# VHH binders against Programmed cell death protein 10 homolog (ccm-3), part 28

Target 1, 215 residues: Programmed cell death protein 10 homolog (ccm-3), of Caenorhabditis elegans (q17958)
Amino acid sequence: MNEEGGYLGAMTYQCLYSPVMEKIKQQHRDDPRASLALNKLHTALTTCEQASPSFLYDFTKVLLDDSELSVNLQESYLRMHDTSPTNDLIVSGYEQNADYKELTKRAIELRRVLSRVPEEMSDRHAFLETIKLIASSIKKLLEAINAVYRIVPLTAQPAVEKRKREFVHYSKRFSNTLKTYFKDQNANQVSVSANQLVFQTTMIVRTINEKLRRG
Key: E = the ipSAE of ESMFold2; O = the ipSAE of OpenDDE; V2 = 0.75 times the mean of E and O plus 0.25 times the DockQ between their complexes.

## First folded at step 20 (VHH; framework vhh_vobarilizumab_d1)

Design v2 (from u5 with T58Y; at its last look DockQ between E and O 0.88; V2 from the best seeds 0.77)
Fold by OpenDDE, look of step 20:
Formats: sequence, C-alpha cells, structure tokens
Structure v2 (fold): chain B 215 residues (1-215), chain A 125 residues (1-125)
Amino acid sequence: as target 1 above (215 residues)
Amino acid sequence: EVQLVESGGGLVQPGGSLRLSCAASGFTFDSYAMAWYRQAPGKGRELVAGIDSGGRTYYADSVKGRFTISRDNAKNTLYLQMNSLRPEDTAVYYCAAYGSEIDMYFEYLESPDYWGQGTLVTVSS
C-alpha cells in the first residue's frame, strides 16, 4: 500500500463502487435474481474491505493496470465526489435535529465544491471563484461542527475535537497547496490535498455519527 | 516601511452613513488583497468585507446590502462605504492587507500580512 492508499482507499467504496452498485441496481430493479446477486456482491466487497484495508483500492489499481488504462486516480476520485452517494454521512434518528442537519448539509456541500477543482484549476479566474466557495464551505462546516457539540455526549467530545484539529490541519495544508500551485502549477498536489480534505470531512462526520449511534 | 492608515470614523446616528478610507504605503498595493475588520467592545475581531486584487468582493452576512468595499489602486486607497448604520455596527474598524488572495479567502485560518491601527465608528442616537 502506497501513501495514497490510505485516504483514497478509505473512500474507494463510497466514491467508486457504491455509485456503480446503485446504477446497476436501478437497471435491474425488476429482476429478483439480479437484486440478490447485487446484495451478495455488496456484502462480499464490504467484507473484503473490512478484512483488508484498502483492498478495493488495490483491486481497482490492478484492474486498471491489467487493462492498460492510464487513469489519474487523484483527479478521478476528486471528480467522482460530485455525484457519490452521501449515505455515509447520515445517521438515523437525528434527521430532525437542526444542528445535525446543518452538519450533514455542510459536509456534503464541501465534498461537492471540492469536486470542481480538477475542472476549474486551469482557468485562473474560475479557479479563484471556486477557491472562494471552498473556503466559505470549510468555514461553514467548522461552524456546524461547533454547533453539533450541543448533541454530542461529553465523553465523545475529545474524539470530535481530535478530528476537528485534523480537519483544520488539512484545510490549512490545502490553502498552502493552493498558494504554491499558483507559483509552480503542480495540479497533482492540489488534487492530493483536496482528496485528503474530502477524507477528513468524511472522517469527522463519521466520528460524530459513531458517537451518536452509541449514545 | 509599510503603513495602513484608517480614517473617516466618528459618531453617527442610527440610519446614517460613513465612508472609511485606508491609505496604504510601503508595499505594492495593487497586488494585495485588502479587507476591513471590526472589533466591537467585548467582542472578537471579525471580517466585515474583503476585496481581492482582481476586484472581487465579499461581505459578512451582517453587513450585506449595507456596506460596500472598494479600492482605488491609483491612490493606494481602500474604502468602506457604510450605509444604514446600526448601533451594533459600533466598533473599531481595521484595514488589513493580504499578499495572497488565498490567505484572505481563508482568513479564519490565516492572518493578514499587515494591519492598520483602526478607526472608531460609534453609532448612537
């Protein structure tokens, strides 16, 4: 496993496999056998991923290599965040809570706006506008995180704070990477930093969700 | 030496208007993003408005529709037109400069390169 196998691997099912599974499910909605097969496949994929972290990421890479397809995974993952399902950001039982709704909303928005980076970065004007939106989105998510403490158990606060610090760290890294980009035009580093930020966004919400489920 | 000098503050009645100016010197003004901050008594410093080197503007929700930030690069001057002033607008207003627009966009994580000394705006009947 390489370095990107960590954060990209953690996002592989949700970003790449989940959307495909949903599409196939819809295409075969009138076929009970297909539905059963898809459920088995889902179970198998998730089991493999749990048993071997980044399994699906590695599997995908091997598949691409064997197919002799040259794909920029960082850019591709980033773009796929635009349409990826958001069920990983939601916990049942809190849909009516305003603070939680705001948290989920802002997390989704940040993932969506970050997905615009690959398309916009070649146009300075467009990219600056997108960066403004990203910056605003990060700020709003931070505010939502602070607000959600109202419903997070006290015992869970240290875990949330830790994730918040990491989120802030990677937000700052992203900002610095952007400044560097306008000097060296290294698009790959921007994609890497953006994907890392998407991962941190997911992780902080996941942490909160986990604590709420246990509460 | 870098200087940011605010002016135009004073006492005004609710509903009144003021125009603040910030005279900049000692750096390449036209390449910097500029912003206005304010700090009310007992409160933290907050962003009011920003304008990048390309003239793109953004505002805090509390001042949208009432305040206008602008710049005159030929005069190395930043402005803040404040209309429909409210008592809650009472604060010391500061001019700030960012060498990078990115830093200004991420102002909640970053600090300006330069600060002015501030000018007091008091809104009271």
Scores: ipSAE 0.793, ipTM 0.898, lowest interface PAE 0.5, mean pLDDT 94
Fold by ESMFold2, look of step 20:
Structure v2 (fold): chain B 215 residues (1-215), chain A 125 residues (1-125)
Amino acid sequence: as target 1 above (215 residues)
Amino acid sequence: EVQLVESGGGLVQPGGSLRLSCAASGFTFDSYAMAWYRQAPGKGRELVAGIDSGGRTYYADSVKGRFTISRDNAKNTLYLQMNSLRPEDTAVYYCAAYGSEIDMYFEYLESPDYWGQGTLVTVSS
């Protein structure tokens, strides 16, 4: 598995398979045999995701490569975040806690504003406005992470701090890629760095969930 | 040598107004993003307003609607119009310049290239 299978793979079930399964199940809601079969398929997909996070990405990649379809995968994954489910950004069991709720809100906002990048890159004025929103969203997420850091168990604080440092690192890489983009117009590198930042955002919440479950 | 020289600070009553100026020299002013920061006693410096080379503005939530940033590229001067001043606005105000407007947008991760000396604003009855 390459680096793409890591950060895109982590998002493949949520961005691609889960929404498609929901649409198909709704289309067949009045057919009991189809509904039962679709529920079994859904269970198999979630089992694959749990067993090997990269499998659904690999499966999708092989399907697209064999079909010879011209798909810009980096941009496609970013666009999907506009409407994809966000249950992976909820801190389970703490949905009404103000600090965890704020973390979830800011993580969703960052994901959504990053999803606009592929559509806006060709319009310099629109893109600069979106970059301002991205920068503001990153700042608000950092503030939310700091607030959560103070309330997680002491045993979880080192892991949260490590995730915050990675998020800051990738935020700086994103800003540097933007500066380079305005010089060389390399749109793909912007999409790559944006997807990596989405992954880091997801990993913060995932790590918090893991530490709260395990103590 | 780059210089940023602030002026216009002083003592004002709550609800009053002040206009800060920042005279810039030693760099291509109209190519830089410009910002006002403030530092209250016992606090770190915080961004209050920014304006990029294209005229796009940014305001901290605490000053939005009360402060207006502007620039005059012909005079190489940055301005901050401060209205409806509150005691919480008491601070030393600094002019700052960024060579890349991206760095100004990411001000919490990056530092300005240049700073002024500051001008004191005191809001007290």
Scores: ipSAE 0.679, ipTM 0.825, lowest interface PAE 0.8, mean pLDDT 89
ESMFold2 (binder alone), look of step 20: mean pLDDT 83; pTM 0.845

Design v3 (from u5 with T58Q; at its last read DockQ between E and O 0.93; V2 from the best seeds 0.85)
Fold by OpenDDE, fold request of step 21:
Structure v3 (fold): chain B 215 residues (1-215), chain A 125 residues (1-125)
Amino acid sequence: as target 1 above (215 residues)
Amino acid sequence: EVQLVESGGGLVQPGGSLRLSCAASGFTFDSYAMAWYRQAPGKGRELVAGIDSGGRTQYADSVKGRFTISRDNAKNTLYLQMNSLRPEDTAVYYCAAYGSEIDMYFEYLESPDYWGQGTLVTVSS
């Protein structure tokens, strides 16, 4: 999925809106009315997104445009991945299982380390260090995926394998993009590739959750 | 002609130490990331340690704290200090070179540009 509205759209709520919802929740923790309002807002936003894919992404873009704010969305999404809630990376109902816990852990770690990309890109040495960490994180996530593959229902294995292949594909693409970056200094492409990798990470967990619910 | 020549392998008892060397020639050694791999009988080749052109290192979990990779650019030589050796460390050890640091970091998705012929390390009582 190379369309910006696709992979960014799919991550918009979790990346941009969910953190805001959590902040507001904390600011109004003693107000039951605010809690109720947040629940209603969550439901409304989710409903809109389901009714119109990438609705929140489009809404955000219009909001920024009308506000005359020029924002690099790719970079912003990456940065936001550092503090975004991680509930979307949990295998629901299996939180106590060691393999699923490991998957969640490695998924979170990868998303967090990828969020460092925008900050580190301007310093070659710092960036190389970060890249090394990213590479390690990807490897560990792959190992976690393999472990999960062995324990999911047989009917779920094809879907997990597919997600793994796509994740590997985008990991390799990310690696290649990095090599190119050190030649052409196109930071935007690195951000794009990084966000795509974050998206693939999310899709792994989403797919597993979907298959386990049906099993 | 590019050459990577490993040396220092041999028979050692458990708990012992060995130091492997890899003599490189035919390319700009100081610009390459270098790595040690090993292949045990009946198993696949696996990364043991890597060192980029800036001296940053990476290790397999199984050898962390026991093995140390280093390089001498003036001598075009890569080293692997192996301490506290275990029977499971028995393998042919290979020197590898990467023209890109990135490729070495992502070695599980990529392949080295150059390989050595390997040196046998046997850990046995």
Scores: ipSAE 0.892, ipTM 0.943, lowest interface PAE 0.5, mean pLDDT 95
Fold by ESMFold2, last read:
Structure v3 (fold): chain B 215 residues (1-215), chain A 125 residues (1-125)
Amino acid sequence: as target 1 above (215 residues)
Amino acid sequence: EVQLVESGGGLVQPGGSLRLSCAASGFTFDSYAMAWYRQAPGKGRELVAGIDSGGRTQYADSVKGRFTISRDNAKNTLYLQMNSLRPEDTAVYYCAAYGSEIDMYFEYLESPDYWGQGTLVTVSS
């Protein structure tokens, strides 16, 4: 498994397989035999994601490589966040708590604005406006993480702090990649660092959910 | 040698106005993103407003609608118009410069390349 399969793999089921299965099931909703078969397939995909988180990414990669389709995976994954579900960013059981609700809100906002990057990069003025929004969104998410840090159980604080440090690290990497982009126009590195930020955002919420269930 | 020299600070009553200026030299002003920071007594330094080389602005929430940042590239001068001043605006105000506007947008993670010496604004009555 390559490093790409780590941060893209974490997002593959939610961004690609779940929505695609919903779309295909909708297209065949009036065919009971097809509907039953598609439900079985969908269940197998969810079971596979649970048992082997990297498999669906690997399967997708092989499918695309063998298809001879010219697909930019980094940009494609970013764009998919525009329409993908965000239920993975909810702190389960705490949806009414103001601090956890704010964390979810800011995580969703960051994911959405990062999804604009591939389409905005060609227009320097539009891209700079989008970068301002990304920077503001990262700041607001950091503030939300700090607020949550103060209210999680003391046993969870080390894990939240570790995730915050990683998120800060990748935020700095993203800003440095942007500076390099304006000098060398290497769009791929911007997309890579943006996807890594999406992954870090997801891992913050996932870690909080895990720690709140375990105390 | 890069120099940033602030002026226009002083004592003003609540509700009043002040206009700060920052004269810049020693670098290509047009190419730099410029910012105003402030540091209240006993507090850390915080961004008040920023303006990039293309004129795009950003403001701290606490000053939106009351403060206006602007730049005059012909005079190498940065301005801050402060209206409806409140006692909590009392601080030393610093001019700052960024060689990359990206660093200004990410000010909570990055430091300016250059700082001025500051000008004191006191809002009291």
Scores: ipSAE 0.763, ipTM 0.888, lowest interface PAE 0.7, mean pLDDT 91
ESMFold2, look of step 20: ipSAE 0.742; ipTM 0.875
ESMFold2 (binder alone), look of step 20: mean pLDDT 87; pTM 0.881
OpenDDE, look of step 20: ipSAE 0.878; ipTM 0.939
ESMFold2, fold request of step 21: ipSAE 0.718, 0.749, 0.742; ipTM 0.853, 0.891, 0.872
ESMFold2 (binder alone), fold request of step 21: mean pLDDT 87, 87, 82; pTM 0.883, 0.882, 0.834
OpenDDE, fold request of step 21: ipSAE 0.887, 0.888; ipTM 0.941, 0.940
ESMFold2, last read: ipSAE 0.727, 0.750; ipTM 0.865, 0.888
ESMFold2 (binder alone), last read: mean pLDDT 87, 87, 82; pTM 0.882, 0.881, 0.837
OpenDDE, last read: ipSAE 0.891, 0.892, 0.890; ipTM 0.942, 0.944, 0.942

Design v4 (from u6 with T58Q; at its last read DockQ between E and O 0.93; V2 from the best seeds 0.84)
Fold by ESMFold2, fold request of step 21:
Structure v4 (fold): chain B 215 residues (1-215), chain A 125 residues (1-125)
Amino acid sequence: as target 1 above (215 residues)
Amino acid sequence: EVQLVESGGGLVQPGGSLRLSCAASGFTFDSYAMAWYRQAPGKGRELVAGIDTGGRTQYADSVKGRFTISRDNAKNTLYLQMNSLRPEDTAVYYCAAYGSEIDLYFEYLESPDYWGQGTLVTVSS
């Protein structure tokens, strides 16, 4: 499992498989056998992923490599977040708490604005406007994380602080990558850093859910 | 040497107006994003307004609708028009410059490349 398989692997079901499953479910909504089969397939895929981390990423990578299809995976993952489910960003059992609700809202907003990056990079004016939105969204998410930090159990605070530091680190790396992009036009590195930031955002919410469940 | 020199500060009544200027030298002004910061007594320095090389602006929520940032690239000068002033606006106001507008957008994570010396604005009856 490589560096890419770590952060993209964590998002593969949500970005690539879940949208396909949802489309097929909609197309067969009058067929209870198809619904049962899709539930079984979902369970099998998640079981495989739990048994072998990044299984779906590895499977997809091998399939694309062997098929000789030229697909830009970094951009594809970003684009798919526009339509992907966001239930992974909900703090389960606390959906009505104002601070956890705000965290979820800001995490979804950041994921959505980052999904626009591949389509807007070539137009400097449009991209700078999107970068302003990304920067504002990151700031709002940091504020939401700080508010949540105050209300989580004391036993959870160190983990939340660690995730906040990692998110800040990757936010700075994203900012630096953008500055470099305007010099060297390396679009792939912008997509890489954007995906890494999406991953860090997801890890904040996942860590909070894990700590609230255990506490 | 890079210089940012603020002027236009002073004492003003609540509800009044004031215009700050920042004269810049020692760098290519129109290639830099510019900002105004302020520091109230006993508080940290905060962004008030920013303007990038293309004229895109941003404002702190506390001043939006009352303050206007602008720049004159021919005169190498940054401005802050402050209207409907309140006692809470009392602070030392600083001119700041960023070599990359990306750093202005991410101001909460980045520092400006250059700072001015500051000009005091006091809003009191």
Scores: ipSAE 0.755, ipTM 0.886, lowest interface PAE 0.7, mean pLDDT 90
Fold by OpenDDE, last read:
Structure v4 (fold): chain B 215 residues (1-215), chain A 125 residues (1-125)
Amino acid sequence: as target 1 above (215 residues)
Amino acid sequence: EVQLVESGGGLVQPGGSLRLSCAASGFTFDSYAMAWYRQAPGKGRELVAGIDTGGRTQYADSVKGRFTISRDNAKNTLYLQMNSLRPEDTAVYYCAAYGSEIDLYFEYLESPDYWGQGTLVTVSS
């Protein structure tokens, strides 16, 4: 999905809201009422998002605009990927399986290293080092995907392959965007491509979870 | 005409050392990231080592600590110092050039701009 509201929208709760929810949960860990309220809020937010795709993204944009806050959302999302909860990258029910664990590990690793992009972009040397790490992380994730492909049910293999192809596609786009960046210094495009890659990473795990649940 | 010409291959005993060279011509060598690949019998071609335009290196896990890639831009030459050679290092070794260091980092998704003809390295008792 190439639309901003699509890939950013899909990541909005996990990236922006989930960290806040966790923070509040920790601050109010001794308050059962707060816990209940947080659960209700979670349910409400996720319900709205399901009913209206990119609802939270749109809501966030309006909130920021009405608050007269000018925020680079692409950059902000990337930065937030560093500390966002990783429960969305777990293959549920298969946490003890080595291949699924590796998938989760590599997915988390990639999301974390991509979060470094905004910070490193202004320093060519530092950025190149980070790019090497990103490239390595992508490769390892691809290997993990291949391993998972071999162990998922046969009925799930086409879906996993599709996600892999898309991930490869956006990885290539990311690399091309980086090459262009060093020529035109368009940082926004790098952030876009990086976020798209994060989204594809999430979609891999999501797809696997969906297929395993149905199987 | 662009040329990458490998040399230095040969027969060596296990534990021995060998130094490969790749002479480049026909393009601006210092503007290209360079790499060594190898293809063993019955296996696919794999990255051995890469070096970007800034001298940053990357290695396959199987050769880390044993192989060293380097470049001499003044001589338009790429090198691969191979120490502690093992029978599993037996392969045809290829020199490759990337017009972008990004492509080298993402070499598993990209193809080099230029390839050498290869040089055979045989590690055997």
Scores: ipSAE 0.893, ipTM 0.944, lowest interface PAE 0.4, mean pLDDT 95
ESMFold2, look of step 20: ipSAE 0.727; ipTM 0.870
ESMFold2 (binder alone), look of step 20: mean pLDDT 83; pTM 0.843
OpenDDE, look of step 20: ipSAE 0.881; ipTM 0.939
ESMFold2, fold request of step 21: ipSAE 0.728, 0.733; ipTM 0.859, 0.872
ESMFold2 (binder alone), fold request of step 21: mean pLDDT 83, 83, 83; pTM 0.846, 0.846, 0.844
OpenDDE, fold request of step 21: ipSAE 0.887, 0.889, 0.892; ipTM 0.940, 0.940, 0.943
ESMFold2, last read: ipSAE 0.731, 0.738, 0.732; ipTM 0.869, 0.875, 0.872
ESMFold2 (binder alone), last read: mean pLDDT 83, 82, 83; pTM 0.841, 0.841, 0.844
OpenDDE, last read: ipSAE 0.892, 0.891; ipTM 0.942, 0.942

Design v5 (from u6 with E110Q; at its last look DockQ between E and O 0.92; V2 from the best seeds 0.81)
Fold by ESMFold2, look of step 20:
Structure v5 (fold): chain B 215 residues (1-215), chain A 125 residues (1-125)
Amino acid sequence: as target 1 above (215 residues)
Amino acid sequence: EVQLVESGGGLVQPGGSLRLSCAASGFTFDSYAMAWYRQAPGKGRELVAGIDTGGRTTYADSVKGRFTISRDNAKNTLYLQMNSLRPEDTAVYYCAAYGSEIDLYFEYLQSPDYWGQGTLVTVSS
């Protein structure tokens, strides 16, 4: 699995398949045969994804390549986050705790402001305004991560610290990519680094959920 | 040789006002994003306000509505107007310069290119 299949693969079901499956299920809600088939398909897709995390990404890429549709996957995934579910950013069982609630809020805000990147890159003034919002959102998320670090079990602290370090690393890569973009106009690389940052944000919350369930 | 020289610090009563200046030399001032930082005794240095080359500003939550950052490119000078001062504003205030607006926006990830020597502001009865 290539690097793209790692971070995009982790988002493929949520960004592409889940919304489409829900829409098709709603369209066929009066047909019990179709409803049963769609439930089986849902289970099969999620089972395949768990067994091979990049399966849906690979399947989608082959489908697009064979169809000769010209789709920029990096930009498409970013745009889809504007309307994708955010339940993956909730710390289950702790929704009323102020620190975990703040973490969820800031993670959602960062994901949504990053989703605006593809639409704004060609307008320098609008893009700089959005970059300011992205930078502010990253800072607020870091503050929320630090607050959560102080309240997670001691056994979870090393994992949270590792995820924070990865998030900082990819935040620095994103900022450097932005500087380079204003020199060389490589729009795709900005979208790549934005998607990588969305992935790192998701992994922070995922790791916390895993550690709280095991503890 | 790059120099950033702060002035205007001093002792003021709570509720008072103070205007800090930072005279810049040795670089193309209007191509740099500028910022004010402060450091209270025993604490880390924190961003107070920033202003980019296009005049866009940012402020720490603790100073919003009370402080105003501005710049005069003709005089190569950065300003910080501080109103409604509180004892918790007591700190050494530093002028800083960034060669890229991106670096200012992501200030918590990297250091400024240049720092001033600082000017002390004390807010006390």
Scores: ipSAE 0.696, ipTM 0.828, lowest interface PAE 0.7, mean pLDDT 90
Fold by OpenDDE, look of step 20:
Structure v5 (fold): chain B 215 residues (1-215), chain A 125 residues (1-125)
Amino acid sequence: as target 1 above (215 residues)
Amino acid sequence: EVQLVESGGGLVQPGGSLRLSCAASGFTFDSYAMAWYRQAPGKGRELVAGIDTGGRTTYADSVKGRFTISRDNAKNTLYLQMNSLRPEDTAVYYCAAYGSEIDLYFEYLQSPDYWGQGTLVTVSS
């Protein structure tokens, strides 16, 4: 498994499969047999992913290779983050908590604004505006993470801090990658760094959610 | 040698106004994003206002509507117009320069390339 298989693999179901599953469910909402089949498919896909990390990513790549379609996966994943479901960022039972609501909101916003990167990169002015929004969004998410400590058990705080440090690290990496881009115009590295940041955004929220569920 | 020299600080009454200046030398001023920071007694240094190479500005919430950052590239000078000053605005104000506007946008993660020595602003009755 290559490096992409890590962070892209972890996002494959939510980013690629989940939206399609939801769309198909909606199209066949009046067919009980279809609904049952879709649920079974969902279970099968998630089971495969749990049994073999990055299975769906590898499966997707094989499909693309066999179809002889040339797809930029980094850019494609970024674009898909704009409309991907956000249920992976939510834990039931905390919907009324202001700090948690803010955390979820800011995480969603960051994923959405990062999805604009491929579209805006070719226009310096537009891209700078988007970068400003991304920077603001990252800052707001960090503030939300700090606030959510109010409801995170003390025993869970070290785990959250670890993820926060990683998030900060990849945020800095992203900013540095942007500076380099304006010099070398390497769009691929920007997409990679952006996707890694999306992954870190998801991971920190998942960590918090897991600790809240167990608490 | 790179220099940022702040001026215009002093004592002013609440509700008063001051205009700070930062004279830059030793680097290509128009290619740098610029910012004002301040540090109050017993507090950390915080961003007050920023201006990128395109003239786009950003402000801390606490100073929005009261402070205005501007630049004169012909004079290699950064300004901060401070109106409706409050006691809580009392601080040493620093001029900062960023070789990339990206670093200004991500100022909470990145450091300026250059700092001034600061000028004291005291707001008191």
Scores: ipSAE 0.861, ipTM 0.922, lowest interface PAE 0.4, mean pLDDT 95
ESMFold2 (binder alone), look of step 20: mean pLDDT 83; pTM 0.843

Design v6 (from u5 with D61E; at its last look DockQ between E and O 0.88; V2 from the best seeds 0.82)
Fold by OpenDDE, look of step 20:
Structure v6 (fold): chain B 215 residues (1-215), chain A 125 residues (1-125)
Amino acid sequence: as target 1 above (215 residues)
Amino acid sequence: EVQLVESGGGLVQPGGSLRLSCAASGFTFDSYAMAWYRQAPGKGRELVAGIDSGGRTTYAESVKGRFTISRDNAKNTLYLQMNSLRPEDTAVYYCAAYGSEIDMYFEYLESPDYWGQGTLVTVSS
């Protein structure tokens, strides 16, 4: 498995499969048999992914290769983050907590604004505006992460801090990649860095959610 | 040698106005993003306003609607018009320069390339 299979693989179900599953579910909402089948498919897909990390990513790549479709996966994943379900960022029982609501809100916003990168890159003015929004969104998420410590158990704080450091690291990498882009126009590296940042956004929230569930 | 020299600070009553200036030299001013920071007694340094090389501005929430950042590239000068001043605006105000507007946008993760020495603004009745 390549490096791309790591962070893209981890996002494949939520970004690619989940939206399709929801769409099909909606189209067949009046068919109990279809609903049952979709639930079985969901279980099967998630089981495969748990048994073999990045399975769905690999499966998708094989499908694309066999179909001879040329798809830029980095850009495609970025675009899909705009409309992907956000249930992976939410834990039940904390919906009324202001700090947690802010965390979830800011995480969703960051994923959404990063999804604009592929569309805006070709226009310097538009891209700079989007970058400003991304920068602001990252800052607000960091503030939300700091605030959520109020409800995170003390024993869990080291794990959250570790993820926060990684998030900051990839945020800095993203900013550096942007500076380089305006010099070398390497769009692929921007997409890679953006997707990595989306992954880190998800991971930090996931870590917090896991600790809250166990607490 | 690079220099950023702030001026215009002083004592003013609440509700009053001041205009700060930052004279820049030793670098290509028009290609740099510029910003104003402030540090109040006992507090950390915080961004007040920024302006990139294209004239795009950003403001701290606490100063929106009251402060205006602008630049005159012909004079290599950065300005901060401060209206409706409050006691909580009391601070040393610093001029900063970024070689990349990206660094300014991500100022909470990055440091300016250059700093001024600062000018004191005191708002008191």
Scores: ipSAE 0.861, ipTM 0.928, lowest interface PAE 0.5, mean pLDDT 95
Fold by ESMFold2, look of step 20:
Structure v6 (fold): chain B 215 residues (1-215), chain A 125 residues (1-125)
Amino acid sequence: as target 1 above (215 residues)
Amino acid sequence: EVQLVESGGGLVQPGGSLRLSCAASGFTFDSYAMAWYRQAPGKGRELVAGIDSGGRTTYAESVKGRFTISRDNAKNTLYLQMNSLRPEDTAVYYCAAYGSEIDMYFEYLESPDYWGQGTLVTVSS
């Protein structure tokens, strides 16, 4: 599968399908058959995603392409993070621990400032202000990751270090893409790199949750 | 040849003030983002304040409200007004230049294009 289907695919259920499922649930609140159907649909979508990691992304892309709707998916995914649930950024069972709580806070903050990119890219002054906020948020998240690294079990430290290295790598790619953008105004590549950074942020928390659950 | 020359350092009592200057030459000062860094003995260099070509500023949390960065494009000079100085502000202060505001904002990942030689600030009672 292509790289886009990997990082957008990982976010597709949370950004697109989960909100729709919730809206349908509310519309059919008093219908137990609808609740059962929604549970079955949830299971089917999850099963498909496990069997083919980019399935929901591919399905959505085919649907949009065949419907003749012209949608910029990269920008759409970014905008949707402003209103999407953030429970995927919580370290389950450790919500009151100061270091994990700080990690969650900084991850949410970064996701939110990155979601502003599509709206602000065309205004150089506004965009530079947002870039300043993004850079500050990345720095604060890195500090939170370092703090968490010191308190996770020794068996989890290599995985956290690997995720930190990936996050730094994509942060550098994002900053380089911004520099290129001010030369060639390729707005799509800014959105691509922003989505990749959102994905890396999510993977840090997900990896920590997986390692803490296993032991 | 690019040069950044700091001046204005010295010995100051706690609570005092200093104004640092950085004279720049050899590049188009107006188009560069400029920054002050400091390095205390035994520690790494850290960003103190930055100012981009459009006048947007950033400050380290430890100096916010006490220090003010400014630039005079007619004189190719960067300034740092340091008020309410504390002993922990003791360091060598460096002028730095970035060809891109992006690099200045991502200073923890990027290096300045140019560095000055530094000026020593000592805050001691």
Scores: ipSAE 0.742, ipTM 0.884, lowest interface PAE 0.7, mean pLDDT 89
ESMFold2 (binder alone), look of step 20: mean pLDDT 82; pTM 0.838

